# Ledger of designs, part 3: VH-VL binders against Arf guanine nucleotide exchange factor SYT1 (SYT1)

Target 1, 216 residues: Arf guanine nucleotide exchange factor SYT1 (SYT1), of Saccharomyces cerevisiae (q06836r405to620)
Amino acid sequence: SRRSSSIVNALSSFVNLRSSSLSSSRQQHLQQQQQLQQKLDVSLEDLPPVPAPEFSDSCKDFLIKLAPYGKFIGIILTEKDDEFKKNCLNYLLTNCFEFKNDPLDIALRKLLMFLELPKETQQIDRLIMAFSFAYYKAQKSYSKKKGIECPWSNADQVYFIAFSLLMLHTDYFNPNNKSKMTKHDFVDLVHNDKYSGGNEIPMAVLTYFYENVTAK

## First folded at step 8 (VH-VL)

Design f3 (from c10 with light chain I97R)
Fold by ESMFold2, look of step 10:
Structure f3 (fold): chain C 216 residues (1-216), chain A 125 residues (1-125), chain B 112 residues (1-112)
Amino acid sequence: as target 1 above (216 residues)
Amino acid sequence: EVQLVQSGAEVKKPGASVKVSCKASGYTFKGYWIHWVRQAPGQGLEWIGGINPSGGYTTYAQKFQGRVTMTADTSTSTVYMELSSLRSEDTAVYYCARETRPTFGGVSPYGMDVWGQGTLVTVSS
Amino acid sequence: DVQVTQSPSSLSASVGDRVTITCRSSQSLLHDYGKTYLSWYLHKPGKAPQLLIYEVSNRFSGVPDRFSGSGSGTDFTLTISSLQPEDFATYYCMQSRQLPYTFGQGTKVEIK
């Protein structure tokens, strides 16, 4: 196997994080999502062969065909660099998730509560990049509607912070890691980035993320 | 100061193996893909493969599949490239290079910003 | 695999000349999310390659402003507006849109 089982397992455990600060409505949504995921807690290999798209399928048509696959839909849609499946993934993330009121760490938890992370790093990349695009669009649209500035410069910035949050979680909760990433280390990791705009994220926001990700 | 420091030059006979090291310092080693690139005498730059030090996921150019193995030791922040079944045409300078931005999938629009100094591998009868 | 092709393979020029090198990709290097995955490198004998331009047109830290990049999709250009003595080197474009990474064949810029 070419994949890293330890990093994939650590990323998958990210979904189990809870926050006492969640609103009642958000708590209700999360609980419903968890119940659906538990109902479908089977291996992808235990399910019927994944249907191929038909020429006439819209994204919605194909997603309806994929509904029985539950949490595995993200894995299926990122299997290869396929234009139609990429469009279906974008449709799913735009129309079936609500990100407008969420800090990035909460939105990422919602994503991973419903969708299982792929095993291959390139599939993970396709999923998180698609998420980052959908999240950015939702935040930008919401900010415009409210007459406030969008806190994000672009989707690539969102991707880098999402990557950094998952890296922090993996590092902090790895039982084999005796030297955990400190808040100072995390802030330096993000603020050293001049290319995706990590250096533009306010210290207060990074402190918030660190404390929320490292809390139990 | 971000640095990649490679092991010294090697002379090998055909059929042998060589293992070149690339020690990283000055940055968070995990999460940054390390690529290997070589230049044979009179030739251009040729990508050999890359490794994500987090988890050890690798990708190799088809030309080198079956002969190259890349590994990472996170405790020493070191990547290794081992090339086996050496031939005279493997004589080249071998470079390690860091992906500019951390990424899951090992690709980014920002290129490779930090390069090792190069390791000459000479294969002769 | 994505192929990239440079032109010319070599050129002779004098200090002060404007130099133009082209790079063509076998498929678009534009990612759907708006970034284009092309970079340029300078390589002198006995030294490691140096990143010169990333994402088509952005100069890497410490790169003089006489270097500029342009292009889109599949067609890209590196321009040196006024060649200096230290610029005699071999230049490479590279696509990073997908693995395996691929380099152009190189363009050697020599003293006329």
Scores: ipSAE 0.627, ipTM 0.798, lowest interface PAE 1.6, mean pLDDT 85
Fold by ESMFold2 at other seeds, look of step 10:
Structure f3 (fold): chain C 216 residues (1-216), chain A 125 residues (1-125), chain B 112 residues (1-112)
Amino acid sequence: as target 1 above (216 residues)
Amino acid sequence: EVQLVQSGAEVKKPGASVKVSCKASGYTFKGYWIHWVRQAPGQGLEWIGGINPSGGYTTYAQKFQGRVTMTADTSTSTVYMELSSLRSEDTAVYYCARETRPTFGGVSPYGMDVWGQGTLVTVSS
Amino acid sequence: DVQVTQSPSSLSASVGDRVTITCRSSQSLLHDYGKTYLSWYLHKPGKAPQLLIYEVSNRFSGVPDRFSGSGSGTDFTLTISSLQPEDFATYYCMQSRQLPYTFGQGTKVEIK
């Protein structure tokens, strides 16, 4: 329907990667705007005031209003502990991202190609918790369809590994940090998680994650 | 094996400041929020604030805003809490405590599992 | 801020008694992944506080099974099914739903 077409077009402005063969003229214009924002180092504060949700807005309706904000949509939807915005974030991650075929580190890269991480730690948590829930649901649904066991025990386990990967990346590539997180530190961090209820993650998988994240 | 070891007792005059250290060992320091909690004589437990050592992000209870500063030194796995403009009401045992599970935002349903031994700070004229 | 209140402020009981302490928050502590962000601590003078119960009802490692937690939303209970002499202490609930973390006022359990 027109509403479905509208949200797809509005949300396609997230694409930082250009594909002329699949884009309408309007989508190409939106992609050019996103590239310009990146080149100009535009901050959220440089953009017009974020519209407030109207009482009748669906998540889709509000996300369409947010489309011009591009990479900042994640920051906007996590600004505070707001149930409606949390539902909108879940809608975005479930309907505009595809995670079922991705290893967790690749799924995280996809997320961060489209959404800027907030600076405030509670906003980061809200974003990554929402991502982890959406990722787990996609993986569980896909595994059930294929008749295999889901590699993840629950969303909380996914969150903890996503947290660990992002913390490692941020720590390793922070120019102000002289004391880099070692592989031993990373393994200890992950192995100390007694609370997700999942099986301990094998050393080979942790080695893959560490090397993949730090070898960039 | 996991331990938080705090600096020794302090006696201070009103208006002075105090800096209490909390040295972590036996776990990966970068990843766990460290909180500070105090107990004044005859009183309950009172949360002062917390720090994420990975980025140095802090959150303080409103009561302490402007008087408390928390820092982390990742090279020594040590957190510091500095409380300034001391009053007699600040006489308390000060504890550091580790968030049970690492998070970015410092909210977790798992509580604080490891506590330092406490540091008595006495403020008297 | 989320406020947390406990009752009673103190109680006296005999060894073997069932002891109940209640904790009420000013708002629901239900949060991400369907978890409720409430924990209980034991504190003896001269010693550090000790985590007893996390996420409403889960005993921390080494905590005897006479300690149990229950509740949901805004109302929570710590129960000691058969009080022992070593259970003399002050007990605190704490919400961790959001920062700043807040404790209840404490319940001092005195063994007669």
Scores: ipSAE 0.683, ipTM 0.838, lowest interface PAE 1.6, mean pLDDT 85

Design f4 (from c10 with light chain H31Y)
Fold by ESMFold2 at other seeds, look of step 8:
Structure f4 (fold): chain C 216 residues (1-216), chain A 125 residues (1-125), chain B 112 residues (1-112)
Amino acid sequence: as target 1 above (216 residues)
Amino acid sequence: EVQLVQSGAEVKKPGASVKVSCKASGYTFKGYWIHWVRQAPGQGLEWIGGINPSGGYTTYAQKFQGRVTMTADTSTSTVYMELSSLRSEDTAVYYCARETRPTFGGVSPYGMDVWGQGTLVTVSS
Amino acid sequence: DVQVTQSPSSLSASVGDRVTITCRSSQSLLYDYGKTYLSWYLHKPGKAPQLLIYEVSNRFSGVPDRFSGSGSGTDFTLTISSLQPEDFATYYCMQSIQLPYTFGQGTKVEIK
């Protein structure tokens, strides 16, 4: 729908906040690049038809076939509920990204820097669920190596916090939204969740996330 | 206390439209999908569609595509379901229900935890 | 679309009886993170449906422990260990792994 496209644009700007601290002269150069890129913006539909996986393909074999599609790989692997493509997405996120010592908001920005978000909300959900699984595994492995307890209860908790961050950003920076989520609203959203363990997230961590997401 | 309160019963003629409201309270409205489910006399539960109040994204069962519209008013924490071109077969109790956990895609393993009281829509000639 | 089917469609039982209702889905409801997208609801005429069991076997808040759920993959069971007078109702399973959500056709539990 039109609002799914609006959500995708708002989520992409979540990543682009990185550029807001650049100097004036570099900002001018980046703006000129952005104007040119708009004229040349290649969509997935402009590229050759996506190859089908072969029966003998490993996840790595198929991902190599998808390499020419670049940022669209996430969209391709989430287009439908396909077990092999789901396994390939999990492979990509666990083996081609480094999340081990990242706070969740930074890890999420890294993901979205390299993968374009799908427009359809169920595809977004599949991508963020897969990210959350990969992130949780990385944090658990890192914690084990350090001899400490993993701070996350499970991947579903990671998903819920990632969802909450992205939803907050979309809501806060929507110019048509007169009534933005307050810190109180955001904390209530997260702390009222008893099923994904949102109620277990410390207030200081939620305050950190709210302030980082709503800055700039 | 989390609640969903629906508008009252409606009587309509075939070919008319009906718009049922569902007012949410006691939680952060924008974070949760609201689903609509109906039960015709002597029939089981039937999912009609759902709406994400954040951004207004909707998904409808194919049976209702083209006849149903769902909207949300975040200033009043209210969702609406409008069903047009009514037929006698649309006589049913219509429920709104909240997705237990917030999601982008509107699915979770936790079901629908809070339901409205139901709205009887009667379609008669 | 994912379909779920229940058995039986109806049954008669007495207070104190053990009741078993089955639900089968057209595809596995297990997702990669070990979660299974199956829930059970109780519905009485004139009242809203009530969530009983989520994720196969977890009782929703306030649901008595005589209700239990089990199963995996495509086959699931709701068990009522000792029926009480308030348990005479229609029971539905629902898959939530994808939209559209689909309910079983219902199992009406009637007093004998």
Scores: ipSAE 0.658, ipTM 0.820, lowest interface PAE 1.6, mean pLDDT 86
Fold by ESMFold2, look of step 8:
Structure f4 (fold): chain C 216 residues (1-216), chain A 125 residues (1-125), chain B 112 residues (1-112)
Amino acid sequence: as target 1 above (216 residues)
Amino acid sequence: EVQLVQSGAEVKKPGASVKVSCKASGYTFKGYWIHWVRQAPGQGLEWIGGINPSGGYTTYAQKFQGRVTMTADTSTSTVYMELSSLRSEDTAVYYCARETRPTFGGVSPYGMDVWGQGTLVTVSS
Amino acid sequence: DVQVTQSPSSLSASVGDRVTITCRSSQSLLYDYGKTYLSWYLHKPGKAPQLLIYEVSNRFSGVPDRFSGSGSGTDFTLTISSLQPEDFATYYCMQSIQLPYTFGQGTKVEIK
């Protein structure tokens, strides 16, 4: 089938961020596109009804149908605990994002530049769990190719640190919150975790993350 | 030392409300869901609901929907559970418990590691 | 909602006996990252529940090695290899794959 050309066209906006070496001109155009979309304040309710998957749809087939929904694809694929949509989300994150050279905080920013974060906490979990799996696989594969040890122990560790970063960002920049999470609070949260390997994260890495997240 | 300390026993009449507090200490409060679980006399453990103190997100069991409200005060590291329209069947020991690992959605494979001492609520005519 | 069912509802045993409690879920508890969302609790009258086992088979801190958990998918087992006098309690399994959390009905273990 000729669908490989079709999916590249349908998802082409995501491929512009797959490389850490993206040109300045291309980055400028992506920035401009993002600004125009935010300026128009489009919501999911303003768009046509979301199509249902058909029995014969592959993940790729369904994602092509979702392409017009842009930043809302993450919300759509996490609305319900649905195995097919979960597989489609994994396909999207593996094939249309490039995470191999990115620190986790940069990879999260790339994700959220193109996908709107859901508001329901269970949908957020489904999205960030899927992201963390894709990120870990990309990092593991890249490390293997370079003959180095992967800096991450497993996807669950990536999820926990991604959770911690997003929670820190939301807490620190929430105007309703007068008592911001301190570096000590953030370090305590991560280092008390014996179950997802948070306690294994070096202090230097936590300092890097705290400073980068709170400096924005 | 991670601890959850609950308010003292309550005696209430049918139709009244009760508000039980659960004060957390020894850990970063904002990161962890707190769940409420009760045990009526001669009965098993029953989950009532949970709250994420960051943002106040709550989820309640269907049978308590409309009668229970959970809130958090991050300045005092305290969560509250208020149960209204009390019935004799609500006589139970009420426990708060911490989700072992922080999550957005309030679920994890690691259970609930820290429990409050329990608060007896007695509803009688 | 996900239901979990325990068997037996009660048992009497002597010190030194091997005790086995089973828990069955209405659906698979295997979820993301290969994790299985089942835990076991011990509850004594007048005390708070205590986490014994998380993720099927991992003993919580301070839990004696006579307690073990096993199983996968929908079928799980808690075993006490040599019952001690302090093991008199009611034992609960709990699924945590989704909210609302649900407990089994409990298994009361009495020392005869």
Scores: ipSAE 0.737, ipTM 0.861, lowest interface PAE 1.4, mean pLDDT 86

## First folded at step 10 (VH-VL; from f3 with light chain H31Y)

Design g3
Fold by ESMFold2, look of step 10:
Structure g3 (fold): chain C 216 residues (1-216), chain A 125 residues (1-125), chain B 112 residues (1-112)
Amino acid sequence: as target 1 above (216 residues)
Amino acid sequence: EVQLVQSGAEVKKPGASVKVSCKASGYTFKGYWIHWVRQAPGQGLEWIGGINPSGGYTTYAQKFQGRVTMTADTSTSTVYMELSSLRSEDTAVYYCARETRPTFGGVSPYGMDVWGQGTLVTVSS
Amino acid sequence: DVQVTQSPSSLSASVGDRVTITCRSSQSLLYDYGKTYLSWYLHKPGKAPQLLIYEVSNRFSGVPDRFSGSGSGTDFTLTISSLQPEDFATYYCMQSRQLPYTFGQGTKVEIK
């Protein structure tokens, strides 16, 4: 359990990183909203018991019932391997987030500003898989409207890059970690992946991702 | 060349513990789950558990919960599996295996692509 | 837990024969991104298991094209189109849809 909490804390600091691609006003607003949520330091077990879905609930119906749980909605929808809750998570990420114009690292920061990461790695996996699907669909739709080819081959590629960014951040900024991933280690990890298409990402892009993630 | 090299055969008495090592080379160690699988004489393959070396998160099959501990040493690219309270039924060849593609949760559709050579653990009374 | 059952448990065959091994899971192995979380392994005495097929039908690097996989949902098949002398081994399917990973009980392919 404590290792899961440590990982979540390390990943949560990822949200605090700034990007030169964001405007100053937008960056400051996102920072203020995140800080307010952290000041309210409410745990999920302090809230009323999570309602079970009713037989007739649509995804929207259930999400309305979950609205009081705020940042914990991601944790609730990924607690178990549940098809209805997975559909609700997909609905949330598709309809309540705007990813069209965002580079992946910015979109990921937006996600984590509004949703708390689960502590268990399988729940993290379910959340990031769902995010990557929603992000890919938004990017593909946006590219089609613009008459350009989508830069992503599929959602699994998006997942693998999102995974790689978060794992790099966690590894690099974990004070208990003595042997940090080098740029070579990161590039090697991503570029050698022929299964999700990590090898299709240009070296220059991987280099900039590494530098952006490891900058303080 | 991607390799997993395991420690040598062990002979143990019932009630003892055994610690098997699995040293990785030729790839970025931290990115990949390492699983442990065993085969008892005349039996099939049985998954024991897995570890993500990047963070040290572990998952164990219910059958082994409370008796197995997996750890990783990233400075030596080595995973360890320790099995305690040994019984004669624990006599088996123990394999470490790498998840083909890295994941947060240790599941993927791509299987386990690299296997260690196996370590025979004999529990004899 | 997801259970995986193979058929047959053993078979005898000659070089050149077409061999078919069936794997059935207790629940669907379809998961994220339309992927099905089933793989096949070859295991010879004294050797480590070897990955043959991942995601139902994709041959792992270096696996001869006489090996093919098919199926969907809960029912899967490994086919060896023309059995070679080096193919006499025990074959396992494995689900990786969820932890704990589970293997079929194995299918021993013996020389006739």
Scores: ipSAE 0.745, ipTM 0.867, lowest interface PAE 1.3, mean pLDDT 86
Fold by ESMFold2 at other seeds, look of step 10:
Structure g3 (fold): chain C 216 residues (1-216), chain A 125 residues (1-125), chain B 112 residues (1-112)
Amino acid sequence: as target 1 above (216 residues)
Amino acid sequence: EVQLVQSGAEVKKPGASVKVSCKASGYTFKGYWIHWVRQAPGQGLEWIGGINPSGGYTTYAQKFQGRVTMTADTSTSTVYMELSSLRSEDTAVYYCARETRPTFGGVSPYGMDVWGQGTLVTVSS
Amino acid sequence: DVQVTQSPSSLSASVGDRVTITCRSSQSLLYDYGKTYLSWYLHKPGKAPQLLIYEVSNRFSGVPDRFSGSGSGTDFTLTISSLQPEDFATYYCMQSRQLPYTFGQGTKVEIK
C-alpha cells in the first residue's frame, strides 16, 4: 500500500544517515525532504494522531510507526517521562545518527537539522540528555578505534557543554533579548562548573564554540 | 563572592500584591535557574517556582498558578517574584535560591547552593 | 507531584550524640546518568537554608565530614556522627527529580 511504501522510504532515509557508503544523491534527497517539511510550516497538530505503542513493539517497531512524523519524532519521544519512549529515543540517536567524526557543535546542528527542539523545558532536557549520552558513546568508541584518548570524561560533561551551546544559541538569536551573552559570559559559565567538568574544557575549544554558534 | 541579596520586609493587606527582588552578583547570571522558596511561621519549606533568566523560562507550583509571576532583568542581574491576591496564609519568609549547576530543564541532582537572606512578607487583616 | 516524607519530625539530642534522619519519596529519585536527585539542607531561625549534601551523599563545599548521606531509590538517610553545638537546627531533604521541587516536612534537632 502507499502508506506502507511511504514508511519504508522514511525508514530508508533514517538508515541512510548512518551509512558510511551513503551516496551524495541520497544525502541530498534526505536533506531536501527534511528542509521541505520545515519550509511548509507543518506542525505536529497538523498530522494524524500519534499511534500508541503496542505491547509487543520493539523500539525499532515503534520508530517505524513514527517515521511519517519526521522532525517531530524527538518531541513525541520526550512528551512524558516514559521508559519505553526513552529507550526508543536512545535507539534512534545511536542507530540513525553518525556522530563519531563530529565536534559537538556540528553533532548538535545535525541533531537539530533532523529533529525539532521541543518547546517545553523538561522535553528539551530529555532530548539533550539522550543526545549527549549517544554522542559520548560514539566519541568514546571512535577514540578507542583510533587508539587516542577520548576528549570527553563522561556523558554529563557532554550534556553540560551541549546545554551551554543551546542556551547560547537561543539567547543570542532571541529577537526579544536586548542584552546578549558575551564570550566572557559563556566562558565564565562553562569554566565555573565543577560538577560536570565544564572547568576542564580548554579555552581554545570554548572560543571555537562561541564563534561558531554566534556566526550567521 | 557569589551572592543573592533580596529586597526588604513588606507589610500588606489581604488582596494586595507584593513584588520581591533578588539581585545576583559574582557569577554569570543568565546561566542559572533562580528558585523561590517560602516558609510560613511554624511550617516547613515550600517551593513556589523558578525562572531561567536567559530565555525567561518559568515554572510555578500548581498552588501558585495564576497568582505568581517571576521575571528577570538581565541588565541589573535581578529576579523578581510577584504574588497577588494575598491572604493571611501567605505570611512567610520568601527566599530566592540559585540552582547549583546550570541546566536547561530546571532540574538537577546538585541542589540549590546559594540562597538570599530572605524577605518577610506579613499579610495583616 | 513527588512527595517526600521525613522522620522524625523532631528529636532531642546532646552534644556528641549520633543522630539519624530518614527521608522517603513517593517514587524513585533515580534519573539520568545514574544520578539520584536528592539533597539535604540545614536551616536555622533567622538564617537562610544551607545546602549540606547533594546527590544523596556528596558533601557541599565547607560541610564537615561528620555529616553523611546515604540511600537509594526512595529511601535516604542523613547522619550526623557526633553532634556539635552549631548543628542544632531544622533539617530538610528535597527531591529535584521533577518540578515542582518538594521538601520533606523538616526534622527539628533540639538540645536535650
Scores: ipSAE 0.701, ipTM 0.837, lowest interface PAE 1.5, mean pLDDT 86

